# Ledger of designs, part 36: VH-VL binders against Apolipoprotein N-acyltransferase (lnt)

Target 1, 229 residues: Apolipoprotein N-acyltransferase (lnt), of Prochlorococcus marinus subsp. pastoris (q7v0g7r236to464)
Amino acid sequence: WQTNMPTREKTNFKNQFINDKLISAQKIALSNDAKLLITPEGTLNNNFNLNFKSKIRMLAGGFRNSKNGLRSSLLGYQIGDKTYSSFIDKHRLVPLGEKIPGFLNIFSRGLSAVGGIQPGSDSRFFKWKFTQPLAIAICYEITDGFKIRNAVKSGAELIISAANLDPYPRKLHYQFLSLARVRSIENKKDNIIISNTGPSGLISEEGKIIKLFDPNTEQNDVVNPNFSI
Below, E stands for the ipSAE of ESMFold2; O stands for the ipSAE of ESMFold2 at other seeds; V2 stands for 0.75 times the mean of E and O plus 0.25 times the DockQ between their complexes.

## First folded at step 14 (VH-VL)

Design n3 (from g3 with heavy chain G99E; framework fv_rovalpituzumab; at its last look DockQ between E and O 0.62; V2 from the best seeds 0.00; counts 0 for: pae E 3.9 > 2)
Fold by ESMFold2 at other seeds, look of step 16:
Structure n3 (fold): chain C 229 residues (1-229), chain A 121 residues (1-121), chain B 107 residues (1-107)
Amino acid sequence: as target 1 above (229 residues)
Amino acid sequence: QVQLVQSGAEVKKPGASVKVSCKASGYTFTTYHMNWVRQAPGQGLEWMGWISWYSGDTNYADDFKGRVTMTTDTSTSTAYMELRSLRSDDTAVYYCAREPYEDWSEYFDYWGQGTLVTVSS
Amino acid sequence: EIVMTQSPATLSVSPGERATLSCKASQSVSDYLAWYQQKPGQAPRLLIYGASTRATGIPARFSGSGSGTEFTLTISSLQSEDFAVYYCQQYWRYPITFGQGTKLEIK
């Protein structure tokens, strides 16, 4: 006979671990007068709910179920929330090397139709109650300068760059950092970088690295950047 | 009913280490932090730090960083505090203390009975 | 580090009278303050949290007040079992800190 853990018990242990991490992070953040807690892409699992009311505004990387399927998102929790009240979904671009062949658009329309991936909204502007407007880049989205520029033109006061860089070599980690610096300079906005095993920290509107944590350090450290415009 | 039962008194020499246990019962403890607080004879209370039950995250007071290690064993509902490189001024009663169960906060609604650790040559 | 200073160090009062214990923080702790009672050989007992909220099972004669930097524990009609040491504690910032204690003794 099979000896395995029932789905409910597996979900309970996972939920307890994630909640412990979040409580630890919120305690440290509040003790340092942080106004916003940000976690990397993919921190929360699908169907995750807090077992406590959030005591700080939190923008957490996670997943949500939508009518079009599972989405990778940053999930917004207001003070008092146990479930997210706002979100921004990751937007996917055409992969490198999938350029439209030739000059004829008829065939390119056919090529587009074979793509089965349903991207989220391409807007990177994020605004929710009682929080400053943000420009959001999830992972490779930092490469799309027009989308970030448009969010800043719409009133975003700060750039948030969130990523899961676990599978990528260190060279790509440095490229991610460099792109984040460029976005800060060209838009004249501070950029908060949050990644799990890559660079995390604060970049000024002049492109200066104000603070940068060791890429392979503990994931439990609280980031306390100065918010500047 | 909520109970925090600590290990018995210890007598140690300077330079040794001590590991105090705290067994929790009567509630689900795995969601919240366990705190450790000590009290030297005739003196007040000193917070040492907390540990999360499942994730193992810790927050140690500066005076104890480098000398203290806190751990948990969720299968036995037991928290541990180990203090190394003991000095005579580490003689104190060591308490484990629980945060409120329904929502986290850093005040302590239940305390263990205390463990006297005496450090003498 | 937020220093919690209690006064007086010792308060001698007769049973049935009112006792007033003071706790001052070196910087604002909002209302993140707790009060504990400790009798000899026993662990501390939570009396008040949130500066003014009584913990479950604490008699109504215990009341707390204050916010910011100055806090008061009042025992409106002392009973014989109330003679103990009382500690205030802030939980606004790490490290968590306690006052040095006020001993309440029979006059």
Scores: ipSAE 0.460, ipTM 0.783, lowest interface PAE 2.4, mean pLDDT 77
Fold by ESMFold2, look of step 14:
Structure n3 (fold): chain C 229 residues (1-229), chain A 121 residues (1-121), chain B 107 residues (1-107)
Amino acid sequence: as target 1 above (229 residues)
Amino acid sequence: QVQLVQSGAEVKKPGASVKVSCKASGYTFTTYHMNWVRQAPGQGLEWMGWISWYSGDTNYADDFKGRVTMTTDTSTSTAYMELRSLRSDDTAVYYCAREPYEDWSEYFDYWGQGTLVTVSS
Amino acid sequence: EIVMTQSPATLSVSPGERATLSCKASQSVSDYLAWYQQKPGQAPRLLIYGASTRATGIPARFSGSGSGTEFTLTISSLQSEDFAVYYCQQYWRYPITFGQGTKLEIK
């Protein structure tokens, strides 16, 4: 789902608007036999709850509160859910400093200075009941090829790239698309791209653009990625 | 307590436009899409499309794309259907129809009383 | 587009008897099938949804069955008020389509 939605409205009206948008999207997805509905980064506002039970499995871009502050996430809704049951948070990379190590990590910096300064985890790996494992990149995370590769090595069979590109110039939209193609090629996995004002579509494991929707229109359509065996 | 009250019958010439209103009353009007269905005299039912109350999303049947515009006014709880470039075969009763209260599937548990639109020269 | 075909076009039956109306889809619609009754000068009235579930306030003499491509509306022990036109409708895929109708009339 590519949204192009307003974000300045009153909380109650915004919730009604978003719920209506989600119902419309689920109707279209169901009529096309889609197994999974994916929405762009930031589609749901903070503390959002569905006013209906989801009729399709959905990964929706939104926000959640955590003990370390507000998180941008993809929120997982199973069939029947009004509240998300799974999530994967956007993860910032050093050098932004959002993940600052403790006192002992100062010494580990000296030990790892040349050996790849990354968290070294499957933080982009997302295993969800009734779906095959996924590799998730939210916005700038598409630039972190090591985290995506680690998720694929952990068993992820499809890459999902979600973004809100509204604040960025069109050249960055093309860069986002180019990076998504690279991630598909280097990992030999299809990549579904979902953005609000930028490119949305399907990139094959060979880096070919199978479908690409008009970036400046709202689109709700079905793609069939190749599943790796 | 759901009530759908439509505007009155209209007579139009070919090439004109018509705009039919559907006033929804009750607590549930904003939780579902509004559908429009028409019925030519002595004929069956033909789905025209739906509109979302708050988002304004529409899904029009192909036979009406380019000629139909559906809108809503949530402050007055009123849905509108405008059909342009009228032809004689657009003579029909036009209904607004509500999706079920507990389930937003495309079957219709409440219908407006219908608006007869007659197109003749 | 999924074509819904109803048969017979007209069914003549005496009050107190059973009427059986058929609806066939050009491709599977699972159980996403509804039935409506329409009397002259009135809006359609929902009878059945989900192929077999009676809508609120619909008498038990109305029953629906079927799945996939073939569906049946059965009216047991017909009453005089049941003589009307009946439509089936699929809501599996867009566009939403209706059958052409079966007129149930007094024999």
Scores: ipSAE 0.414, ipTM 0.754, lowest interface PAE 2.9, mean pLDDT 77
ESMFold2 (binder alone), look of step 14: mean pLDDT 92; pTM 0.946
ESMFold2 at other seeds, look of step 14: ipSAE 0.410; ipTM 0.748
ESMFold2, look of step 16: ipSAE 0.326; ipTM 0.704
ESMFold2 (binder alone), look of step 16: mean pLDDT 92; pTM 0.947

## First folded at step 16 (VH-VL)

Design o1 (from n3 with heavy chain T31G, light chain Y32N; framework fv_rovalpituzumab; at its last look DockQ between E and O 0.65; V2 from the best seeds 0.00; counts 0 for: pae E 2.8 > 2)
Fold by ESMFold2 at other seeds, look of step 16:
Structure o1 (fold): chain C 229 residues (1-229), chain A 121 residues (1-121), chain B 107 residues (1-107)
Amino acid sequence: as target 1 above (229 residues)
Amino acid sequence: QVQLVQSGAEVKKPGASVKVSCKASGYTFTGYHMNWVRQAPGQGLEWMGWISWYSGDTNYADDFKGRVTMTTDTSTSTAYMELRSLRSDDTAVYYCAREPYEDWSEYFDYWGQGTLVTVSS
Amino acid sequence: EIVMTQSPATLSVSPGERATLSCKASQSVSDNLAWYQQKPGQAPRLLIYGASTRATGIPARFSGSGSGTEFTLTISSLQSEDFAVYYCQQYWRYPITFGQGTKLEIK
C-alpha cells in the first residue's frame, strides 16, 4: 500500500478505525452474553489506548513498551479499562534442541520480552482477576508443549492460541491447527484459536474441531468452551 | 451545538431504491456509530441497524438484511442509508440517530429531523 | 427478540396532575432502558436512559424507575408541552426494540 497521506494523519485514522472496530466487536459480544473477547496477534498498534472504557473483559493482541524494548503481547483489559491492566508477552522458541544453562536461568527476568534467549523457562500461565486461569500461546509458541503443559499443571483451565499467520503459506496454517489439536488432546483442555489469516475456532479437549471459521475473512462470533474442574 | 440534518422527502414506486443522507455538524468527532430508525405513519419506531463511522462495520436488523446498505463519508461527516426493493410497507419517516458521544450504548441522544419516504404505485 | 409492551395505549390526564406510564420487557434487560418523547411532526427526544437517569436538559418532573422487566416513567405536575407520545426502548440485546408508544393527551 502506497499512501500520500501524512504519517501522523494516517496513524490517527488507523487508531479511530481500530477503536470503532473494537466497539463493534464489544457490542456484538455483549449482546450475545459473551464473558471474554479475544483478538488475534498484532491487532492493536504500538502504544494503543482505547478511546472508551472496555465494557467486556478483553484479551487483545498488540504491543507494549517495556524496559527492554517493544514486546508483542496479549493485553488484558478488565471492565472499565482504557489501558491494559495485565499482559503476557510473546517469547521465541529456539528451532532445535532445547538448551537450559542452569546458571543463566538465575538471571532471567525478561525471557518472554527478548524472545527466549534462555528457552524452556518462560511461563505460558496467565492468571488475572475475575477469570479462570489460562494457558497462552502466541504464534508458534504452541510448539512448546512443555510450557503449555506446565501452565495446565499450574491450574490453567483453557488454552488460548493467538496468531497472525499472514506471512506464512497455507501449509503452515494447517500445521498450526494440528499443533493446537495436539495441545488440546495432551492437556485435556479446550483450545480457542484466534488468527488473522489462518484458522480460528474452537478445539475440544478430545481434539475435535467444534467450530472452524473460514480463513482470510473478518469474522466475529461467540463460542462456549468447556472450563474443566 | 450538535445537529443531524437529513436529505429531503422522496416518493418512490415499488421495486425502486432510496438513499437517505444524514450530515452531522456542530462537533469535530463524528462519534462511534450512527443508527437508523424508521417510523411508519401513525405507528411506532423500528430500529434498522448501525454503522461504524471509521471501520465501516455494520449491524443490520434481520428484517432489513439483504435490502439495506449503510455507508459513511468521514470527510463530509455524512452517513447514508440505502433501502432497495421498496415495498408499500416501507412508507415511513427514516431517522438517523446518534449514540452518546462519550459513552457508547444503543440509546440515542441526538436525532435527525427525519426523511419521509413514500412508496406507492 | 425482546418485545417491549407499553400501557396504557392512551392516557388522558389534566394539566398539573401526575402521569404514570408503564413499560414491560419480555425478558430482563437489567437497567438498559431508555424513554423518549415525540411530538407530532418531530423526531423523538431522549428523556431517560439507564432506566432512571435523566438526559441533559430534561426537567426534574420526569423520573424513571424499574429494572429487569418492569419500568415506569412518571411525570409530576404535567405541563402543556408534555402532551405527546412516549416510547420506551431496550438496548440490552439485538435487535434494538421499542415499545409501541403511550399517547399522553389532555383530558
Scores: ipSAE 0.438, ipTM 0.761, lowest interface PAE 2.5, mean pLDDT 77
Fold by ESMFold2, look of step 16:
Structure o1 (fold): chain C 229 residues (1-229), chain A 121 residues (1-121), chain B 107 residues (1-107)
Amino acid sequence: as target 1 above (229 residues)
Amino acid sequence: QVQLVQSGAEVKKPGASVKVSCKASGYTFTGYHMNWVRQAPGQGLEWMGWISWYSGDTNYADDFKGRVTMTTDTSTSTAYMELRSLRSDDTAVYYCAREPYEDWSEYFDYWGQGTLVTVSS
Amino acid sequence: EIVMTQSPATLSVSPGERATLSCKASQSVSDNLAWYQQKPGQAPRLLIYGASTRATGIPARFSGSGSGTEFTLTISSLQSEDFAVYYCQQYWRYPITFGQGTKLEIK
């Protein structure tokens, strides 16, 4: 919290904050008989570990260190996990903000506001033990209808769209919602949208907005999507 | 050893507010959430809600939503509960209560000594 | 909201005897049930959590049993210091709720 505090101490305070947030969310989810907890893109910090064993299956937006660099991911926690046991990496980067060519990394430290995040696999199909198969879009990956359609063709029964829209203008928040509706219609699948400052809610397979939460309020709520064959 | 020390008794008039403090000290952290429970004279216990120490998230019982605000100050290890628009039936002993450190379930292994709040005209 | 109902309201027993206190939940709470003792002028003290697990420092004469909707606190050899009010509490669903208490009087 102090400006002159060492980076290690700032990381410890952030970890305590995030662990508290997750426990609060899990308590509320368990009280409502939720089967899966989903958090927005970037909720977990780099090198994050839970201080507790998860009591609910959770897909948390965060970062993972890979052999080839830092990845933005949805991280899967099974019941009993303190570290994630599965993941899907963000593939599509926004222009000017997330993708840095390797040779420019030497000359342009901090070129993007987020830093030098490397792209991951381009498949959006996610099959996780004990859950239905999912199509995952992190941030503006929802703009790639082909990859979402391929995940649905591979058996995905629900679309999950996770984003951190803090750095983007409000017009892009609307575009994100509109694209999520299109993906739901063209694939005949419900779409759960979770973002930290933009739209969050449930879009039906017909593109109807079943529920849309107020932006800029942190909220835990239970939705019951239709898993379709 | 864990200690929860609350602020002293208060006498208030209807319509006023009260802010009760709960300072945590001891060998172990205060846990993840601090709970507040009240007990009217000669009556049972009523859960008011919890607040997360570091994130500030709250979960209030319906009977207190709109009238209660819980806060924490992690630098002083102190939790606060403010109850507004006091009524005579808010006369009670107010407790802070800690969830177990190892299990973050909502049962309470340590309690403050209690703060009597009397609301009378 | 899950209503916790305790019986009897008052229980009179002699020291050395066995006391049995009942707690009924309006819905299943699995094993998410705690018991507290409260002596006059004091804060509650945790006795049992998880329906049957004794809290640290609680004498072995206190035991809990039950699951679902029916729970029992048993004091196997009642001491005079056990005079108090006893509360059950569920922590399965919000809001967290307590029973109305059983007053244990030493006969």
Scores: ipSAE 0.411, ipTM 0.761, lowest interface PAE 2.8, mean pLDDT 78
ESMFold2 (binder alone), look of step 16: mean pLDDT 91; pTM 0.946

Design o2 (from n3 with heavy chain T31G N35H, light chain Y32N; framework fv_rovalpituzumab; at its last look DockQ between E and O 0.73; V2 from the best seeds 0.00; counts 0 for: pae O 2.3 > 2)
Fold by ESMFold2 at other seeds, look of step 17:
Structure o2 (fold): chain C 229 residues (1-229), chain A 121 residues (1-121), chain B 107 residues (1-107)
Amino acid sequence: as target 1 above (229 residues)
Amino acid sequence: QVQLVQSGAEVKKPGASVKVSCKASGYTFTGYHMHWVRQAPGQGLEWMGWISWYSGDTNYADDFKGRVTMTTDTSTSTAYMELRSLRSDDTAVYYCAREPYEDWSEYFDYWGQGTLVTVSS
Amino acid sequence: EIVMTQSPATLSVSPGERATLSCKASQSVSDNLAWYQQKPGQAPRLLIYGASTRATGIPARFSGSGSGTEFTLTISSLQSEDFAVYYCQQYWRYPITFGQGTKLEIK
């Protein structure tokens, strides 16, 4: 007559699952001499804590509490961290107004369903210890070429595009990929794409898709981007 | 104390499959990965791979990919290793081995007692 | 694959003497090296991890040293229970690999 699973037990199972996934990924990354582990937007849940000290630098999609409410973020873990030591918050959860192109309106309608998440800083430049400066686009932020260009002008040497495309149709996945290619071409920078159920891979500074992993499959693989001026 | 208890010895024909169980007990059972290591008679140790307890992720050594399946049952604290398409050179003692909980490095502080699998025609 | 080579294959020593066992890796494994003891019919027993850190409950007469590609297990003042086969193991890269073993036997 007891419930199938207590609420606290379900929460612990999900946390253990995520910790197991992260440790599996870190072991594989370390065995392949990777320097940075990147996970898609929303990989870490609300109130998530690592049960272990990170052995590799990691940028993980997740959420953080701030004084203005919950933020969707890319969280930075240095070697030895159990809690993130750096972050970059998603800035534009949804754009407002009719000046926005129809493609972006599709993004806006999808993202507006996540209403409890607050916007963060509008800068897409991310710098932390022991890595080259990065330009970060979380999901629909890839559509804002001006902010990505500003991060590149500020010294970013690589573009990282993280997304959770799970709530969106496949045509939008193709458009996300196309936008990532445009950002790479116009800024002359490689772009690493990490998505949950959509495209993941490496786009060259010439806009060529160097590697594209099968969507809807969980994959850990090492890519070597070209850091350019 | 952490304890790993494996299933009993088995005798198989070439081409058959074997499934070895490893039941864990102790005050901190829910670790991250369980490893399987085998030892042919009079020979050294050979790592077969690991399985993640909660996520089900696996990492198999190349020699066993396609023939091995590792699983876990967290409700019974039991890990399983199945080796298919057995050959006579698969005759060995098969061990489950636990990596240390805090360090999660791939050295093994606790081992099962071993399960002898004999493959003969 | 990182190949671990142990020497000698067999070491005959008397109780009370010092034994020195060698393990060489085909490429650097930093300090990600463990040593195990195995007696007939038993599972391996962890002695040393991190090349030099003694596992819990292991007597002080066991010590490990080395880094990179060359590693040594030293057993000072051998006891009768120390005669067994010893294995080194690297955990730097997959696949995890073991040395072929050194049998330590009574002279």
Scores: ipSAE 0.464, ipTM 0.799, lowest interface PAE 2.3, mean pLDDT 77
Fold by ESMFold2, look of step 17:
Structure o2 (fold): chain C 229 residues (1-229), chain A 121 residues (1-121), chain B 107 residues (1-107)
Amino acid sequence: as target 1 above (229 residues)
Amino acid sequence: QVQLVQSGAEVKKPGASVKVSCKASGYTFTGYHMHWVRQAPGQGLEWMGWISWYSGDTNYADDFKGRVTMTTDTSTSTAYMELRSLRSDDTAVYYCAREPYEDWSEYFDYWGQGTLVTVSS
Amino acid sequence: EIVMTQSPATLSVSPGERATLSCKASQSVSDNLAWYQQKPGQAPRLLIYGASTRATGIPARFSGSGSGTEFTLTISSLQSEDFAVYYCQQYWRYPITFGQGTKLEIK
């Protein structure tokens, strides 16, 4: 059917859809006394703003603009935020044998910064006030065991693995789950997995799957990770 | 002004289904969720659940899960509630109700006029 | 489920007098409490939300107070139009629940 809707109203419909989804999730989370809401990689589109003040601390998968282009990130919303106030970007390792001019410049500037500061903003360690330190893996980053271990050695008490597995076959979904189990075992930390159409759930520090949701259903549920015996 | 206009009264037999409509109009009707509440004759109010206008997410009260289906049609600004496997104790006035526009706190600032559904053996 | 209990079931009061209606929750609902008025054959009408905030267009004679588990609706100078059934409602946790109602009638 042919619509007479202006372009701005078409964009508003997508934003309203996402805002409705987030409100539904926050309502369920609040009713269950959840302290943190986590959404999968890519949940929010570029330059997204909430139409409401967040009622829960939320780590939402999304995109943001950086000086080096569009970034896939977990975006942090504190209670009262309409715009994210913190973030951790997806990190890529590019082999030196295939280096590009932009990456080389970033690498050179990064070495200068590392010489004067501690890792945190360019690692998988995420320290966010009012919550314990986290180790973050976005999508393929679950494969980088050294960066996750370094985040745990820096004080991270919990691993959060966020992914968008929609474009991948289900066999790769199981590979993602297997890698998440390995990260939990080798670091002795619980791992929360949040994906859109792939596996989501809680993996214990012993690698046991405490909870695993059906990957083909949309689900909002509460898990309680532990770090002590 | 915000108005919620519901479909007319219905008489059904036990075991049948009913689908009640709620058409929203006015500048502020574009809230995020629409709620359904019922009231048996001479009785109090019972919350049935909500539906998201744009995403279609639902949250049903346990007493109605498995028997209720809520839907929306954003092109006509109409919400629907279908209750299946009707029993005589489902005889009630069914209301649609809107939560506040700016804050999705779950109190209801606007109500439909109500739809009487009578289930008789 | 949070049970909302209203008292009294019926309150007989003369016009011009003050009415006080009570609502108790089985668990704390903080200030997530609303009050509604319902006349025969009509939909409920929102009076108070957030335990104490009057809804738009509600006369100043209506006031709400309380927090946690105990809440009060007060009507300071009853008008003839105020004789109706009043319901409290919590919106702290699912399922959303209402009190059983207090009927305010002419003495």
Scores: ipSAE 0.466, ipTM 0.781, lowest interface PAE 2.1, mean pLDDT 77
ESMFold2, look of step 16: ipSAE 0.408; ipTM 0.749
ESMFold2 (binder alone), look of step 16: mean pLDDT 92; pTM 0.949
ESMFold2 at other seeds, look of step 16: ipSAE 0.455; ipTM 0.782
ESMFold2 (binder alone), look of step 17: mean pLDDT 92; pTM 0.947

